# VHH binders against Ubiquitin fusion degradation protein 3 homolog (ufd-3), part 35

Target 1, 271 residues: Ubiquitin fusion degradation protein 3 homolog (ufd-3), of Caenorhabditis elegans (g5ees6r586to856)
Amino acid sequence: PLVPVPDFYIIGLAGKGEKAIAKLKELNEKQDAFQLNPDQINGLEELFVLPTSSNYSSEVTQSAFEMSLQWPVEHLTPVLDFLRIALTHHSLNSYFCDRERGQELVGRLIAILVSDPADVALKVLVCRCIANAFSHPVGRNLFASTELSTLAPLVVRQVLNEKTVLQMSAATALANWSLALLQQSEQCEQLGPKEDLLRAILNGIESVDSFGYLGEDAIIRLLQALVTVMWGDASVIRLAKNRNIAQIAARLKDAVSNDSGKNIARDIVEM
Key: E = the ipSAE of ESMFold2; O = the ipSAE of OpenDDE; V2 = 0.75 times the mean of E and O plus 0.25 times the DockQ between their complexes.

## First folded at step 20 (VHH; framework vhh_7sr4_2)

Design o4 (from i1 with G55K; at its last look DockQ between E and O 0.61; V2 from the best seeds 0.00; counts 0 for: pae E 2.4 > 2)
Fold by OpenDDE, look of step 20:
Structure o4 (fold): chain B 271 residues (1-271), chain A 120 residues (1-120)
Amino acid sequence: as target 1 above (271 residues)
Amino acid sequence: EVKLVESGGGLVQPGGSLRLSCAASGFTVVDYRMGWYRQTPGKQRDLVADIYSGKSTEYGDSVKGRFTISRDNTKNTVYLQMNSLKPEDTAVYYCAKGEEVLYDKTFDYWGQGTQVTVSS
């Protein structure tokens, strides 16, 4: 079943990363400060050849990220692509998402999402990083923090972008986010984070008259996010109903031809 | 390991139809740009169609209105429905995986190809 979200979506390794590596090297040559040395570059390259199950961790790789994440924003595309992969490894997830480092990471991601002019590639990668951060407990905990109120609306905004790749990436992040909060609430009754995420989603989409420009898969992920955050929680469901979730779900349903999507929308209304 | 396997090619008469399939493994098709290319001997590969997430599709000018690219996420498969086939559609058809907005926006992986022949 698609509801609630059955497991965390991972945008993992699918390829040799040749393009990312080439771009990284190209941009590295342009750096006046924080240029990576050959060992650091090699450390990053290893991420594309090692399975996630290897739980890869290296001080050299860590240092490579610490250096390259300081590059100009317009040069961060390959860096974030590597980071997306890094976050799927338990040790690296813990390193980047833990406490102060995690907060710094969130700050950097936020800065990219609000950056002008808009760079779709960077925003896609930010959303993919967020999605993959949920692959481990430390990442899950990070996004349950006080940054939810700032970051969640920004991610929701990306769902509504005209680029379907960005829609999908952002919706995937929200789906994972909802699942993480659902699991946390089952362990400890905290209604605040789920309500906040729901509000962020609703605030972003309630004024949309037609979702027809969204990719169908993005709509399905968005519906999954909504139903998952509401799942089994009377308070959150009540909040949703008071915000006219039924009408919103109906509009989403109308934009989906897939029966799975329609069914999720129906489930939302019937909750 | 990323793998793309095409099927459904064959010989068909002009005006006929074929449905090509691309079975993907090692990744989830919904997360990536998927496409179909075709190539004739001695010529470059040309984009036939690409898809990312449902309604986002692009078609070559010569196939618009006749071909439809689609995806079944449950089967992790991409399809190319080819209607009203013409002799000029004869080619080897390749399935491809890539990114939409990252880097040079080219495809990263290709299948082995399937032959489509349209002839009387």
Scores: ipSAE 0.591, ipTM 0.833, lowest interface PAE 0.9, mean pLDDT 92
Fold by ESMFold2, look of step 20:
Structure o4 (fold): chain B 271 residues (1-271), chain A 120 residues (1-120)
Amino acid sequence: as target 1 above (271 residues)
Amino acid sequence: EVKLVESGGGLVQPGGSLRLSCAASGFTVVDYRMGWYRQTPGKQRDLVADIYSGKSTEYGDSVKGRFTISRDNTKNTVYLQMNSLKPEDTAVYYCAKGEEVLYDKTFDYWGQGTQVTVSS
């Protein structure tokens, strides 16, 4: 079944990375303060050719990200594309999502989304990085942190964008987030984080009159996120009901023709 | 590893139908632009159909109304339903994967192709 979210979604490798590598090299030549050296570029290139099952980690590749993440926002597209892949590797996920570096990463992702770049690709890649961070336990733990109250609303805003690929990337990140919080509460009961994610989602979508402009697959992912965060939790369900979840679910149901999406919307109302 | 495997090609008479399948692995088809192209010997690949993450579609003029692209997210597969086939549709049909908003948006990865032959 689609709910609760059955497994973490991973937005995987997009080929050999020729375009990302070419763009990285082009933009690298424009950098003064944080220009990558050839070894650092080679380290990043290896990410596109290594199997995702490999436990790739190198200090050179780590330093390449530490430097290139400081590039101007308008130059970050290829850097985030490499980071999206890096977060699927257990050791690099653990490195970038640990407590100290994780806070820096989240702060950087927040800064990108707050800058509201005209380049939709940056927003898509931020959401894909967040989604893939959930592929490993350290990334999951990072997003159960206090940054949920700041970053989650920014991601929810991306679901409402006119570009369907951004809608989908953002909704996928929210679905993974919901699953991570559900699993956390099942292992060690802890109230608060699921309510915070639910509030972030509802604050972002409760004023939307019609979801007809959203892609159906993004609506299904959003519905998955809502059901998953509420799953088996009376206090989260009560919060949702107090926020008119039934009316919101009806508007989402009206925008989907697929039986799976209609069933999930009905499940929300009946919870 | 990204892999696209086409199937469903073959020999068919004019007016007949075929359904091509493109099974994808290493990524989820819903997150990317997916397409079908065809190539006759000595010519460039021509767009047949593509489908975007939001399910919007585009078709080549010569196939519009006869061919339908679709995807099944649960099977991670893209389909091309080919109806009212003509001899001019004879070609190798390739499945392709690309980006919608990143870089130059062209297709970056291609399958090995499946032969479709329409003859009487």
Scores: ipSAE 0.320, ipTM 0.682, lowest interface PAE 2.4, mean pLDDT 87
ESMFold2 (binder alone), look of step 20: mean pLDDT 80; pTM 0.810

Design o5 (from i1 with D104N K105P; at its last look DockQ between E and O 0.74; V2 from the best seeds 0.00; counts 0 for: pae E 2.3 > 2)
Fold by ESMFold2, look of step 20:
Structure o5 (fold): chain B 271 residues (1-271), chain A 120 residues (1-120)
Amino acid sequence: as target 1 above (271 residues)
Amino acid sequence: EVKLVESGGGLVQPGGSLRLSCAASGFTVVDYRMGWYRQTPGKQRDLVADIYSGGSTEYGDSVKGRFTISRDNTKNTVYLQMNSLKPEDTAVYYCAKGEEVLYNPTFDYWGQGTQVTVSS
């Protein structure tokens, strides 16, 4: 079954990354203070060759990200592309998502989304980094407990973008977020965070009259996020019903022809 | 490693139907642009259908309304349902993987191709 979300989604490893590597090297030549050396570039290249089950980490690769994340925002696309893959490795996830570095990373991701760059690729990769951060416990703890009032609304806004790749990347981040909060609440009762995520989602989508322009896969992922954050929680379900979730689910159902999406929408109404 | 394996081609009479499959490994199809292209001898590959991450689709003008691209994300497979086939649809059909917005938004991996022949 698709609900609750069965496991964290990973938007990861695909091929050897020749285009990403070529663009990184091209932009590296334009750097003054933060130019990467060949060993650092090699460390980044290894991320595309190694399986995610490998617990890859190296101080050289850590330093490559620490330097290249300081590049101008218009040069960050390949850097974020490597970073989203790095976050699928347990040790690199733990390194970048720890208490101190994680807050700095979250601040950078917020700043990019707030700036609303014309380059859709940056927004896509921010959402993919957030989604992949949930693949390991340190990243889950960082994003599930942090910035629900700030970052979550910014991600929800991306679901409504005209580009379906951004819709999908953002909705996947929200689905993982919902699962992380569900799992966190099942281990101990922590009131508030699931309601806050649900409110962020509903605030962003309740005014939309028709979801017909959204891609079906993105709608399914958004429906998964809604069901998962509500799963087995009478308080969250009551909040959703008070916010007219049945009408919202009906509009989402109308925009999907896939049986899986229609079934999830009906599950929301029947909760 | 990225692999794309097409199947389902063959000989069909005009007006008939075929379903092509593209089994993908080494990546998750829902996260990427996937496409079907076709090539007749001596010509460049022409767009048949694209499906983008998130589910939006595009079709070549000559196949709109007759062909449907889809994905089964649980099988990591892309399909091309081909209805009302015409002799002009005779070609080698290729499955492709690419990006939509990153770098040069072109296809970077291609399958081996599968022959579709529409004749009496």
Scores: ipSAE 0.505, ipTM 0.797, lowest interface PAE 2.3, mean pLDDT 88
Fold by OpenDDE, look of step 20:
Structure o5 (fold): chain B 271 residues (1-271), chain A 120 residues (1-120)
Amino acid sequence: as target 1 above (271 residues)
Amino acid sequence: EVKLVESGGGLVQPGGSLRLSCAASGFTVVDYRMGWYRQTPGKQRDLVADIYSGGSTEYGDSVKGRFTISRDNTKNTVYLQMNSLKPEDTAVYYCAKGEEVLYNPTFDYWGQGTQVTVSS
């Protein structure tokens, strides 16, 4: 039921996003360059009144994101929140995740993840954008083919942050990532990406003595990511075993109280 | 449509226990901050407990060690286990949903409330 990941997780929209809209407008007034016009603001607001499963497309909305994504990093919170929603729409997913534009997006997200001082809210939103990008094929392709050596370790790092909201968002991104790679491998035999993602995860968590500070939900998503990337792949499973996955799974198991998490950890050990 | 429905309130003796439930619909609770508030007539609503996405929890000082907030993701429900209840715990208890991103530490949806009365 939970393993492998049954479907892509989508961090969708609940409510009308009134505070997000207000914050966007507030920050827009502070912009000297790349200030949005009323039509562009309206284009972004439309995202909060449409179902996340709709195929919304607007050149005005596209231009609004292209403009606002150039804002200072400290002003990007509402922009990324809107982007998270945008990426759940097929047309906008295709627009932002396609080829060169997609690479630019990934670059921007990476820049935020490595930024110091750390803004937890921004990092949460980055992870949620990554997670939601997997809601459609173009986004799946972008992140599945992206430099795993750079982005994956950064996302794994966020899982280990003290804030459970960030843990959960990052773990969700990893779970979706694992599922995308699993599906891809079922279509065409490619061992490299799954191994790389597994290595990135293990490299990040293998030295953690106790996972007790992680939220239980985040641990479950992390376990799902691990079991999903290993699913049905003898080579990946062997790699995991050689990296002491059983011991890691045991530590994760000890940090969860619910049976779902414990069962996934057990499944990992028994693979 | 976002909806929150509380249940489990009632009359209990001092030292007793109650478990409140908040059934959520229209959104996935694991992705949001969820909270329990309580209010007595003529007073402001006070935070009792909250749970963040991922599972971290916070408690009011007066209930710490006695109350536990939890979540069942499969049922999309938030719980408040109340142990060692005291007369001063008497109030209407409200379930609340937080915003998708914490621009401000506020909640954007509330349930109808459930009465909890602790009396000998």
Scores: ipSAE 0.818, ipTM 0.914, lowest interface PAE 0.5, mean pLDDT 92
ESMFold2 (binder alone), look of step 20: mean pLDDT 82; pTM 0.826

Design o6 (from i1 with V101I; at its last look DockQ between E and O 0.79; V2 from the best seeds 0.78)
Fold by OpenDDE, look of step 20:
Structure o6 (fold): chain B 271 residues (1-271), chain A 120 residues (1-120)
Amino acid sequence: as target 1 above (271 residues)
Amino acid sequence: EVKLVESGGGLVQPGGSLRLSCAASGFTVVDYRMGWYRQTPGKQRDLVADIYSGGSTEYGDSVKGRFTISRDNTKNTVYLQMNSLKPEDTAVYYCAKGEEILYDKTFDYWGQGTQVTVSS
């Protein structure tokens, strides 16, 4: 079943990342202060050779990211693409998402999302990094503890972008986020984070008259995020109802043609 | 391992319809750009249709309004519905997996192709 979200979505590795590697090397040649050495480049390349399920850990790779993440924002495309993959590895997830490093990472991601004009590609990669961070407990904890009031609205804003790739990436991040909060609430009865995420989503989408410009896949992920954060929680459901979730769900339903999306929207209304 | 397998090609009369399928394995199609190309002997491959992650689609001018690209995520399959077929649509059709918008718009994996012949 699609509801609640059955498992964390992982935007994993498909292929050898040849274009990413080439772009990384190209941009590396342009760097003055934070140029990577051959060992660091090799360390990053290893990420495209190893399965995402591997517990890959390398100090050289860590240093490569620490160095390259300091590049100008317009040069971060390959870096974030590599980071997306890195975050699916348990050890690297723990390294980048742990405490102070995690907060620094979140700050960097936020900075990219609020940048104007920002490259859509960068925003896509930010959302994918967020999504993949949820692949392990340390990443889950990082984003669960992060001020939802700042990051969540920014991610929701990306869902409404005209580019479906960005919509999908952002919706995927929200779906994973909802699942993480659901799992946490099952362990400890804290309703605050779920309500905050729901509010962020609703605040972003409630004024949208028609969702027809959204890709169907993105709508389905968004619906999954909504139903998952509401799942089994009377308080959150009540909040949603008070915010006219039924009408919002109806508009989303009208924008999808597949039965899966329609069914999720119906489930939301029937909660 | 990434793999793309096309099916659904064949002989059809002008004005007829065909539905091509591309079964993908080794990756999730919803996360990538997928495309259909066609090629005739001695000519270059031309883009017929593509679908981006999230659902955005693009079509070649010659097929716009007649062809529809779609995706079934549960089956990890991409489709090309071809209606109102014309003799000039005769070609080998290829399914392709492409790169994200963060790089160039080239494709990095291809299927073996399926022959479509439109003839009276």
Scores: ipSAE 0.861, ipTM 0.935, lowest interface PAE 0.5, mean pLDDT 93
Fold by ESMFold2, look of step 20:
Structure o6 (fold): chain B 271 residues (1-271), chain A 120 residues (1-120)
Amino acid sequence: as target 1 above (271 residues)
Amino acid sequence: EVKLVESGGGLVQPGGSLRLSCAASGFTVVDYRMGWYRQTPGKQRDLVADIYSGGSTEYGDSVKGRFTISRDNTKNTVYLQMNSLKPEDTAVYYCAKGEEILYDKTFDYWGQGTQVTVSS
């Protein structure tokens, strides 16, 4: 079954990263401050060949990100592409998502989304980094409990973009977020976080009159996020019903032809 | 290691149907642009259908309305449903993976191809 979200989605390796590596090297040559040395570039390249089970991390690779994340925003696309992979490795996830560095990272991701860059790729990669951060416990703690009132609405806005790749990346981040909060509440009672994520989602989408322009896979992922955050929680379900979730689900259902998507939308109404 | 394995080709009568499958490994298909292309001997590969991350689709003019690209994300597989087949659809059909928004937007991985023959 697709609900609740069965496991964290990872937007992981998709080949040897030749295009990302080439772009990183090209942009590296344009840096005067924060230029990477060959060892740092080699450390980043290893991310595309090592499985996540290797738990890859090195001080050289850490320093490569610390330097390259300071590049101008217009040069960050390949850096974020490497970072999304790095966050799938437990040790690098723990390093970048710890309390101090994680707060800085979240602030940078917020700044990118707030700036609404013309380069849609930056927004896609921000959402993918957020999604992948949930693959490990330190990242889950950072993104699930920190900056939810600020970051979550910014991610929700990306679901409504015209580019289906951004819709999908954002909805995947929300689905992982929902699962992280569901799992957290099952470990101990936590009031507020699931309601806050649900409010952020509903605030962002309740005024949309038709979801027909959204890609079907993105709609399904958004539905997964909604069902997962509500799963087995009477207070969250009551909040959703008070916010007219049945009508929102009906509009989402109307935009999907796939039986899986229609079934998930129906499940929302029946909760 | 990215691999694309096509199946489902064969001989079919005009007006018939076939369903091609492209089983992908080494990445998740829903996050990337996937496509079907076809090639007859001595000619360049021709677009049949694309499916983009998130679910948007595009079709070549000659197949629009007859062919449907789809994706089963739980099986990490891309399909091409081919209805109302014509002799002109005879070709080797290739599955491909690429990016739509990052870097170079060309296809960077291709399957081995599967033969489709439409003949009485």
Scores: ipSAE 0.698, ipTM 0.863, lowest interface PAE 1.3, mean pLDDT 89
ESMFold2 (binder alone), look of step 20: mean pLDDT 82; pTM 0.827

## First folded at step 21 (VHH; framework vhh_7sr4_2)

Design bb1 (from i1 with K105R; at its last fold request DockQ between E and O 0.89; V2 from the best seeds 0.82)
Fold by OpenDDE, fold request of step 22:
Structure bb1 (fold): chain B 271 residues (1-271), chain A 120 residues (1-120)
Amino acid sequence: as target 1 above (271 residues)
Amino acid sequence: EVKLVESGGGLVQPGGSLRLSCAASGFTVVDYRMGWYRQTPGKQRDLVADIYSGGSTEYGDSVKGRFTISRDNTKNTVYLQMNSLKPEDTAVYYCAKGEEVLYDRTFDYWGQGTQVTVSS
């Protein structure tokens, strides 16, 4: 079944990353400060030869990211593309999502999401990094707890962008976020974070008159996120109902031709 | 390893229909831009249809209203439904994988192609 979200979505490797590697090297040559050495470049390239979600760990790779993440924001596209892959590896996930480093990373990602003018590519990659961070416990803990009030609204905002790739990436992040909170609540019976995420989502979408400009895949992921965060929780469901979730779901349903999406929306309406 | 395998091509009469399939492996199709191209010998490869991550679609002018690109995410497969086929639709059709907004926004992987022939 599509709901609740059955497992964390991972936006993993697709090919050998030739374009990403080429772009990284190109931009590396433009760096006055924080230029990567050949070993660091090689350390990053290793991410494209290893299976997704393996336990790769390298100090050289770590240093490469620490260095390259300091590049100008307009040069971060390949860096973030590598980072999304890195975050699927257990050791690297733990390294970059842990404590102070994790907070620094979140800060950098937030800065990109609030940047104007919008760089769709960068924002897509930020959302993909967030999504992939949920592939391991340390990343789940970081994003599920520390920056919910600030980061969640920013991610929700991206779902409403005109580009479906950004919609999908952001919705995927929200779906993983919902699943993480659901799992956490099953362990600790905490309701606050789920309510907060739900509020963030509803605050962002409740005023939208028509969702016709959203891609169907993005709508489905968004619906999955909504259902998952409400799953089995009477309090959260009540909150949603008080915020007219049925009407919102109906509008989402109208924008979807896919039966799976319609079914999820119907389930929400019938809650 | 990324792999794209096309199928469903063949010979059809004008006005007929075909459904092409592109079975993808090594990645999840919903996360990437997928496309269909066609090429006739001696001519440039032309975009027929593409589907972006999230679900938006684009079509070549000559196929609008007749062709539909879609995905089955459970099968990790992309489809091209071709209706009201015309002789000018005769070509080798290629499945492609790419990115929408990253880097040069071009396709980076291609299938081997499947022949579509429309003739009375």
Scores: ipSAE 0.872, ipTM 0.937, lowest interface PAE 0.5, mean pLDDT 93
Fold by ESMFold2, fold request of step 22:
Structure bb1 (fold): chain B 271 residues (1-271), chain A 120 residues (1-120)
Amino acid sequence: as target 1 above (271 residues)
Amino acid sequence: EVKLVESGGGLVQPGGSLRLSCAASGFTVVDYRMGWYRQTPGKQRDLVADIYSGGSTEYGDSVKGRFTISRDNTKNTVYLQMNSLKPEDTAVYYCAKGEEVLYDRTFDYWGQGTQVTVSS
């Protein structure tokens, strides 16, 4: 079944990364203070070769990210593409998402989204990095529990972008976020976080008259996020009903022709 | 390793229907641009349909209204539903994977192709 979200979505390795590697090398030649050496580039290249089961991490690869994440925003696309994959490895996820480095990483991702870059690719990759951070416990704990007031609204804004790839990447991050919060509440009492994520989503979409410009896959993923954050929780369901979730779900249902999307939207009304 | 395997081609009469499948492995189809292209001997590949991450679609002029691209994200498979087939639809049909906002944005992986023949 599609709901609740059955497992964390990972936008992982999807080829040899020849275009990403070539672009990284091209932009590296333009760097003054933060130019990578050949060993650092080789360490990053291994991310496009090694499976996630290798659990790859090395000091040279860690240093490569520390250096290249300081590149100008307009040069960060290949760096974020490598980081997307790095976060699928348990050890690199744990390294970059720990208490101190994680706060720095989140701050960099927030700064990119706040700058609202013209290059849609940067926003897509930020959302994909966030989505992949949820695939491991340290990243899950960092991104889910502490960033609802700042980062979540910025991600929700991306769902409404005209490019369906950004809609999808953002909605996938939100679906993973919803699953992370659902799993945490099943382990112990966790007052407020699911309500806060639901509010962030609803604040961002409640004023939209028609979702017809959204891609159907993105709508389905957004519906998955909504159902998952509400799953089995009477107080969250009550909040959603007080926020007019039935009319929002109806508008989302009107925008899909796909039976899966219609069924999920109907499930929201029946909750 | 990225792999794309087309199937579902065959011989069909004019006016008939056919559904092509593209089974993908080594990546998740919903996150990438996927396309169907076709080629007749001696000609370059022509756009049939694209589906972008998130679900937006585009179609070649000669197939609009007759063909529908879709995907099943659970099976990691892209489909091309072909209705009201005409003899000019006869071609080898290829599935392709690419990016839409990253880098040079060309298709970088192609399947082996599946033959569609429309003849009475």
Scores: ipSAE 0.715, ipTM 0.865, lowest interface PAE 1.3, mean pLDDT 90
ESMFold2, look of step 21: ipSAE 0.634; ipTM 0.842
ESMFold2 (binder alone), look of step 21: mean pLDDT 83; pTM 0.829
OpenDDE, look of step 21: ipSAE 0.835; ipTM 0.924
ESMFold2, fold request of step 22: ipSAE 0.675, 0.666; ipTM 0.860, 0.859
ESMFold2 (binder alone), fold request of step 22: mean pLDDT 83, 83, 83; pTM 0.839, 0.838, 0.838
OpenDDE, fold request of step 22: ipSAE 0.867, 0.846; ipTM 0.935, 0.926

